VHH binders against Cell division control protein 45 homolog. Designs and how they scored, part 25

Target 1, 359 residues: Cell division control protein 45 homolog, of Saccharolobus solfataricus (q980j6)
Amino acid sequence: MVKRNSKEIVMEVFLGEPNNQEIREVVRNVYSKDNLCLSAYYSIEPILFSFIISKNTKNSFTLSFIPEECETQIRLDANGKWIIDNKKKYFLGQNSFCSYLPITAEDVLPIVSCIITSTILDRRSLSEWELETIREMEKFDMTIEKNLKIPAYKTLPAFLSLMFSLDPYIPGISGNRENAISLIREVNASEISKLEDLNESQLNTLLFRIISTIVKENPKFTRDDIITDRFFYLDYDILELAFSLIYSFDTIGSNEILQFVLSSSYAEALISRFRQTLSKGFSINSIENKQSYYIVETSNLTSPLLAQIILLQLQKIRRDKMIVIRDNDRLFTSRFFIPSVKKEGLIKIDDRVKNLIGI
Short names: E, the ipSAE of ESMFold2; O, the ipSAE of OpenDDE; V2, 0.75 times the mean of E and O plus 0.25 times the DockQ between their complexes.

## First folded at step 13 (VHH; framework vhh_gefurulimab)

Design n1 (from c3 with K104R; at its last fold request DockQ between E and O 0.90; V2 from the best seeds 0.87)
Fold by ESMFold2, look of step 13:
Structure n1 (fold): chain B 359 residues (1-359), chain A 119 residues (1-119)
Amino acid sequence: as target 1 above (359 residues)
Amino acid sequence: EVQLVESGGGLVKPGGSLRLSCAASGFTFSSYAAYWFRQAPGKEREFVSAIYSGGSTYYADSVKGRFTISRDNAKNSLYLQMNSLRAEDTAVYYCVTYTREGDRITIYWGQGTLVTVSS
């Protein structure tokens, strides 16, 4: 039993499976502090994690996007996700930071939303640890079922649910009201039917049409990519809420996330704004592959982060360059892609911005 | 230095009314949303109401129609008018706000004021 200096501790740490119990204990210790300063990178998951913790601090909580300013840090590197507290480093692998938070009735909605947001941004399935965490929420009336990976399939007319699908993005259907209506008619359902109400024959026809369409763009797409675990809480479809959060985070900023975490009824505003935007119709028209960025021509798809999510699913880009949206004569990105520009929301690409970020 | 000082708590009978105040200092109060939270004995802190800088308001389902949040930006004050009080409204009530300075967002909690609803 030999004590080792911090340098030898670093040399003996091996990246492997997360020690989930150790991480849970660190998060619990951080969660219980009277005052907390937390440094995080600019992304929706660490921001959600931070603001959820802030609800339990006794006096004050500071979230800082200034690197290493605080002794408690949320970091992402090439190896994965890390929590650093008082110079000790804890490896989470790919697991959501939020999957280690204490679960209370007040925080069910922000925690599950954070976990689902993490899977969307990372383009991955839930880990067993994350799924176990969500299952603990069933005592608060969280419901879980296998069903279509299509938003609001229980509550909206089926054509709107199809029109609003971004992951999977369904070529010719997503963002296209008339084609979404036509597809619902093709499966012998009325346009006022909900996707939940389809019988087995209608569902099988619908799945065949969706899969056949997507496979033309992404040959690796399978039934497992459109039948998945779905989560519902207080009538919220958590997948739809997660995309609504991503949209408002990317286009407006972290204050939208704070308002959601402090007042969960703000979810209604987030969902309403997102639905209103999608209902206008939208499209991705073309992609230009530049040296340091992709230029993505869109109509009414104003989030560069959502555009990245769609194009990765369609296998049209790699995760190697920032996204710049061109909508008519407007060129813009968002702080997610250029965090060194200290302005949140959409950022117009003009000569001044180009000089600041080296584009 | 940001300070939040709640006042107006006390003992009331069921069906009664009470008005809470929160005096804010050390920052530009009008620029930020403000919130009421409460913590009943043996329970976690829970959201009660929010008022945003633009004036829109939000309420927990348990208090809708009975509680009204308001603010007076000239006096840097936040208020909660509580009507038709019930025993289950017994709690310590906290005012909450945040400030934003560049890349730092700081959330502040007051010390709380006790409301007891009992016969």
Scores: ipSAE 0.832, ipTM 0.924, lowest interface PAE 0.4, mean pLDDT 89
Fold by OpenDDE, fold request of step 16:
Structure n1 (fold): chain B 359 residues (1-359), chain A 119 residues (1-119)
Amino acid sequence: as target 1 above (359 residues)
Amino acid sequence: EVQLVESGGGLVKPGGSLRLSCAASGFTFSSYAAYWFRQAPGKEREFVSAIYSGGSTYYADSVKGRFTISRDNAKNSLYLQMNSLRAEDTAVYYCVTYTREGDRITIYWGQGTLVTVSS
């Protein structure tokens, strides 16, 4: 089937479901090019995917946020994700682009992070294909275990893990040091106890308290939403790293992602920065619903994407509307919501930006 | 056009030292991060070292304490001092940089220089 798009003929390869093997081959071919130009929409997953590919180009790699500038393209539409190569269009469904990359020791960390960031931002679970891909990483010493979905529970005291939990967001606990400590005390654990230090009874009590709290805001929340497969690589909690990446992407831009992909050790800096921010505590204080956007007041969390993630869990917003953060007399948003803006990171909403976005 | 040219590779005995150079044209290292990568025969490319615009440096665990990355802005050159070389350090070493132009980010790879560590 041939579809004409922007003076070019693109052959659509659509079989209803993604042809994973075919897509993998396409990605492998793209991966092996001497020179590559890739057009992508402005989001963390496409950027991660692109930069990972760049590590294997022989001469040069260009990531372009200009639509259709390159022959190779990754796109997102109402139906799902697409890869376009050599005028052929391949449907990925909801699967992460990164789940089709060749897995190497060098790229395990950025690939798994890419997949997890996709699930977080898309507000979905891992697909069977994605999970299979991640499981293949076990041969590179990826560790997978079922446990509580709180960040860095192997390295941090449990109260900090709870405090730092963004997904799931725990009302009254996330972002609140005192309440997190109190919760740990309520289960008769020491304040410095890690999750692994808790006995079965304590853990069950903790789970009950957490679930009970969340269900008040999200009645559909279940135990299966909080006890999940946890992924660790090189002592990194992939969940924590994923959120760190989202935060840095949102507040600084694609350069942070580039640094991470080219040098995995940069993950330490990302996580450190993120922890420093979260350690101060954070909260969502108010939401104003405007016609085409939300104004959100936050404390110590100036990240539109993170705010979105929290508010979606609380069922307070729609996903299709822009998030604007109010900081004193200033308004900020993310390029994620305004891809046409030629700035990355936090975008100050001035008169120019207002005109651009029609607000 | 950005061009990266590596030099300084060669044959060296285990325990020996070698200094690699990367000369850049059409690009200024001082404005961006620069990297060394290497690829051993039959293996994938791997990160070796990075130097950022602020002067911070990063190293792969395998080369920490042995390799030193540096930059000379006046010469627009990147260096990798390699000490205490091991057989496992045998690889083609690549200089890597990137540029940003509006909504385009371009990553550039040099042609590489071969380092062989052998008795």
Scores: ipSAE 0.905, ipTM 0.955, lowest interface PAE 0.3, mean pLDDT 93
ESMFold2 (binder alone), look of step 13: mean pLDDT 88; pTM 0.884
OpenDDE, look of step 13: ipSAE 0.854; ipTM 0.931
ESMFold2, look of step 14: ipSAE 0.830; ipTM 0.922
ESMFold2 (binder alone), look of step 14: mean pLDDT 88; pTM 0.885
OpenDDE, look of step 14: ipSAE 0.887; ipTM 0.945
ESMFold2, fold request of step 16: ipSAE 0.772, 0.814, 0.780; ipTM 0.889, 0.915, 0.900
ESMFold2 (binder alone), fold request of step 16: mean pLDDT 88, 88, 88; pTM 0.888, 0.885, 0.886
OpenDDE, fold request of step 16: ipSAE 0.899, 0.893; ipTM 0.953, 0.948

Design n2 (from c3 with Y98W; at its last look DockQ between E and O 0.91; V2 from the best seeds 0.86)
Fold by OpenDDE, look of step 13:
Structure n2 (fold): chain B 359 residues (1-359), chain A 119 residues (1-119)
Amino acid sequence: as target 1 above (359 residues)
Amino acid sequence: EVQLVESGGGLVKPGGSLRLSCAASGFTFSSYAAYWFRQAPGKEREFVSAIYSGGSTYYADSVKGRFTISRDNAKNSLYLQMNSLRAEDTAVYYCVTWTREGDKITIYWGQGTLVTVSS
């Protein structure tokens, strides 16, 4: 009977299911500090998490993207997400950092956005813990409904919602106004009709068309992938907001995220900007597979992360490779893919960057 | 070191007006967004108003139409004009800003100024 070293057992238990209650307590403790320095890896979720915490800091809060600079750290490794506080390590698994934050009326929007953004970027479903956390937000007037995973279907004409759909990406429809309108016409709906205006027959037809289209690219796509729980708060579609946040993070950086967290009203600006961009139409034109990265030619899609999301859905790329976007004669990527670059937003692929990424 | 010092708080009757000021040292408001937050007794901090670097302003619904945020770049000061004050506006008001130094973002809070609206 090989005495499995108590340390190995502890490690196995540790790498098992997160102790969610303990983690919540740790986060609460961190949340209550007068001064806080937090080190985080460069990604939208940890940044959102950090800035939300900052709202409760009494004196000063510092977010650092330098590893181990701060006593409190949020990390990501091959096993999952971690919080390190005063040299103690807490395993979160795949759960969003934000799912452990105290839920307040002021923080509902950024917290739920954080969780949803994480699911999108991680290409995963909500965990039971996350879902429970989100359900608690109903007490704060968040609404949950099962519906199509297309953005802003309560506020936008259905053709725009379809056009703006990124997760799932609908080949030939997403980014294409004319085809989106055509699809709505095919289901015998008015061009100005919202999704909610469609009857059951129309919805079923629409759903069938969407699924049929996507399955051609992704045979594993099912009805369950498109009919999901939808979250709304303060008249915001959290899915749409998540896309907007990803776009802003990718193209501009953490400053936009900070503004959003400090002022929920900034969400409107983010969404507006994003809608304006998408309204011009967008497309993925070509993909070139390089040894350590992809070159993606896009039209009016300047976010490498959004491109990645789309291409993953289409099963055209691997997640472990960076996305480089070609826009005319310019190549650029996101800071997300090059954490060592001390610049946020879109990164031009110059000689320095080429050397760094092995081009 | 960035320092934020709020002033202008005090006792005011319902329907009255106050103007809060925030003087910044070691920081230039024109470069970053600035915010007013408030915290009522026993309540959580809440957003009141924001002014962004571009000059756009935002307000919480509860203060919209009554409060006005502004800044004076020459004086390196942030202001909050509060009109038609209500009892529910009673709180400590905080000036908030942030700076970025490379891969470090720091958010600063002032010490706060107390506004009491009482008959």
Scores: ipSAE 0.862, ipTM 0.933, lowest interface PAE 0.3, mean pLDDT 92
Fold by ESMFold2, look of step 13:
Structure n2 (fold): chain B 359 residues (1-359), chain A 119 residues (1-119)
Amino acid sequence: as target 1 above (359 residues)
Amino acid sequence: EVQLVESGGGLVKPGGSLRLSCAASGFTFSSYAAYWFRQAPGKEREFVSAIYSGGSTYYADSVKGRFTISRDNAKNSLYLQMNSLRAEDTAVYYCVTWTREGDKITIYWGQGTLVTVSS
């Protein structure tokens, strides 16, 4: 029997549970460097984390998507998230990288958006550490309440809020104007009523209908999956902003994330683009499971990443292969799914791309 | 190689005006967004204004209507016209840009120029 010494046993414990104080300290060290080179994987959270740090760098900051190019590295593996700095590895578990950043008034919006985006992409709830981190932002007028996990439920007509709900995805309702309006009328409300304006009876009827619809695809779905902590800052619904970020990141690229982090009012442009796009409606028509990819037939759903978020909830796919969208005659994916193709945003599947990725 | 040099700071009375300049070199200035940030004593850096390569502009709420960002791509220069100055505008003002070379995005900061608004 090969025994591990006590040092190896400590390594096993750290792998299973993050040392939050130690991670906070290494992030402060990274945050304070005069010149910083940071290697990260191509995803929203590490990009947000990197650009937030860049605002404190004295001279210059470089984000590289070339693996291991920089001494400071942001990694994701089967066990979770890691920061590597000065040849030492720090395990974060599933906690957002952004939950360890210093909180300043300037960075509340990008930090909380990063944390919420992380939960959406990872398909998980906030950890206690992450929630405690967000609660520190209440001194900057962050509003936290338990309420509907449906975007813009306080500000948009209820049918639009339902149409825009991508997590939870509501079969037959999300992306479908006619059916969203019909559901609002079924609960005896005006189609221009806001979800926040519904009385208790109307709300409970609506929730029953939504849950009943979702459980047909996901039997484990409960009220706790649609009544969650909600976060508001500077009149932004952070859930809506998070989806707006995901959409623009996936369809346009990392420059959209940089603009948001450096210019706080760019959030308005992100949200406007998201609303305009989704208000036209969309549908997922069919799924083909191929050896190395899924082909997803859609109408007006342009983000392969958003399609993945939807289809995972419906239990139609696993997180094991890239998503290729077929929208009428268009066949495309995005850099999130083929990071080796260095062009960002939507990537048309043509002969050159097929050769590069073996499709 | 990329250099950003701010100028035009100084002492000004409340209600007064200043025009900041930033001379950019070592990259194709016209291809990239440019930003003004500021840092008041004892505070973190904060966003002031942005101008994108297409000409779109953005402002922090605290400066809207008082500050105007502009650029002259022929002169590789960024400007900030500051009117109706207030004591809370006292800060070091930084010129900021970024460049992209393949999979590397680099953000650059100038050395800053001090603006003091006091009576």
Scores: ipSAE 0.816, ipTM 0.919, lowest interface PAE 0.5, mean pLDDT 90
ESMFold2 (binder alone), look of step 13: mean pLDDT 87; pTM 0.870

Design n3 (from c3 with Y52W; at its last look DockQ between E and O 0.92; V2 from the best seeds 0.86)
Fold by ESMFold2, look of step 13:
Structure n3 (fold): chain B 359 residues (1-359), chain A 119 residues (1-119)
Amino acid sequence: as target 1 above (359 residues)
Amino acid sequence: EVQLVESGGGLVKPGGSLRLSCAASGFTFSSYAAYWFRQAPGKEREFVSAIWSGGSTYYADSVKGRFTISRDNAKNSLYLQMNSLRAEDTAVYYCVTYTREGDKITIYWGQGTLVTVSS
């Protein structure tokens, strides 16, 4: 007798289409444990996911970056994202781990921030599942609107919002105060205007200039890449907060993520630090393609992860090698790119580190 | 073994004051941030206050101006001074901290101490 495929024997998860209800159930089981040990890879999303769960653990919660140390594991491979619990594997596709968390008033901000951060790092759109998850947060006064994918467009002078835009990165404008001011004047707006206050003519002129500039580097860039769903909670612009999280995570470490998740007021500190850094201006000056890494020369842009996010948009690199920043005479990367070094934040590339990682 | 033991809860009339304490043991308390969380009946745990190892403090909007977090690293103790108490402050209050050992981060919760604000 010939056995049929696995469908006849056991329930299995097939690659390609996540079983979202099954995954949500697994996450609820993990979420409700009195004690939990969770192994995760070193990235913002699994760390946010882990710390959000920790707020419901009655006794103790351990996050380990040591692979397979815990029975509950958060993993990423070439096929996508996985949760492993008690030796069973659950495939999430590309969906954020955080899109399966129970939604509570206390956790709206870290959950939505996690989902948006995931889309930025993965360079992808929200899935239908993720968008449905965020829409459930409207009962907690989450605001969702289709508008400019430009940070803080409701609260900052327009030239600062443009200057601070990292996704999309606008060549010649992002990080450049004088050129950002010039562009606002070209659309016949006051320097103290907010982008949200632009009339239709001003908006259309601005969009034309931005798209025209970006398509020189990325011919596939369209209006749909700069008019997108925008998310606001407690007056936080989630796009701006997501970039603030990426910056602090990459330059300082996972403890910044812990503070954000556990201390609801820490978001303001993250945003303030990010704005202060960007207000000095920044530039990406050159890219050198080396055998094992890219050297990216910058001025005042110290996060290798942010540099990767920018350069992937500009189609100047692939996601195949680590990013090394050269800022003046400093040569460094971050733990995101060399997690085996076991130091968080920025990691100076000296002879010891070169020998350890084989470059 | 890390242990967090809260004390100082009780019944207090609206407008009154109460001081919570948390005794920490089994780790270097002074190296880590510490937090107060609370959980009202039928509600989720919510952030109340935090104090960083360097002394910076943070508060939920609902308690700002009324509650003061402090720590005494020599006594391995965390405190929450609660003034101008309201019925909405009724909850079990939890002491929370974390430790870090290499690539492991462990978050610990105390047993909680009940605060009831009622006339």
Scores: ipSAE 0.829, ipTM 0.928, lowest interface PAE 0.5, mean pLDDT 89
Fold by OpenDDE, look of step 13:
Structure n3 (fold): chain B 359 residues (1-359), chain A 119 residues (1-119)
Amino acid sequence: as target 1 above (359 residues)
Amino acid sequence: EVQLVESGGGLVKPGGSLRLSCAASGFTFSSYAAYWFRQAPGKEREFVSAIWSGGSTYYADSVKGRFTISRDNAKNSLYLQMNSLRAEDTAVYYCVTYTREGDKITIYWGQGTLVTVSS
């Protein structure tokens, strides 16, 4: 029933399904501006979106994390994502901002990375719109295949892929080289075997072992959660790249994201650094539930967002609470969790921050 | 105000060399990454090369081994040495940099310099 009041109709339209075509046009218009100022909330997706737009700006582009500073704004609220342009509001729902960008050869990598990163951080599946958008990228030599949701399975030995698996996190395997190798041996594969080298029987056994392990922590975990569409572009595994981006965003900040967007070659550096870090092994050792935050003790996992992703998968935390990592005697969190702090990357929990977060 | 002024473009024969310069005012290259982009007629802007604050350099595959990006901090200038030029290198070349002021990141583009590679 179309409610009679124009305001109610507008509200219903806003709360309804996004008008994707209209939004795309709006984004295209924004994309074509000579000078652009864009206000965004501090998160990896809006930052990626903004920087991609910046590549097409003729004179200057300004990204501001100050709300309402710019005429163009990207916002997030309880209902979902919004684009505001010249006081007009457009509802995106849960769709990634990047899914509305024009697809170019130069921007395929950052766009798809943006979308996938959003799904990971939001703990959601791809929308139909996003999937359609990604499929369009096949024209630009992106490849899509159904396979295990483990990173870099085309390039890395299977045990490393398993070790580096963050979504899903595999208890006892992720972050543990010895156990990962052991698992590969259990399926009667060579330690240097890649996932693609495994026969059907081996894959089924591996899959069964992985699922059995995860279900102990998350009973809702299914085969469909691990066998998903995988995206590859320029020999990059987009899943792995997404993890790397999250890590870099969390630990360093927007500068790393900017480098990546402006130079696709920087993706290699991001992934390499991330692999180096994970190759040392990592673990979550303990979780302390505080009133407004969690204290998480980790080994060699310094990214609060990655920790959050893992812990959400394990159903050990709520999403609405910030993650504080304890490393020895040091406590730190991510700017992501404290947008009011005018410092990017990891934030040391000092007295000022304690007061801010209620510690 | 940050200003970027490119120079050094011109007509060159295939196999020739050019050196592009970008002079910055109101900005210090040493503090941030700098980039070269190019845009050929009727084509999209494409990444050419980057040098970031630490001195690491990146190149597009199409120019790797032929182009060299560098900076002179004393002159506050960015350079692109282009060797073994090809017809496909014909484009307007842009110097790009960014500044950060608190929670504001501004990306600046130069006006561009035209490089034409023709026999």
Scores: ipSAE 0.842, ipTM 0.923, lowest interface PAE 0.3, mean pLDDT 92
ESMFold2 (binder alone), look of step 13: mean pLDDT 88; pTM 0.884

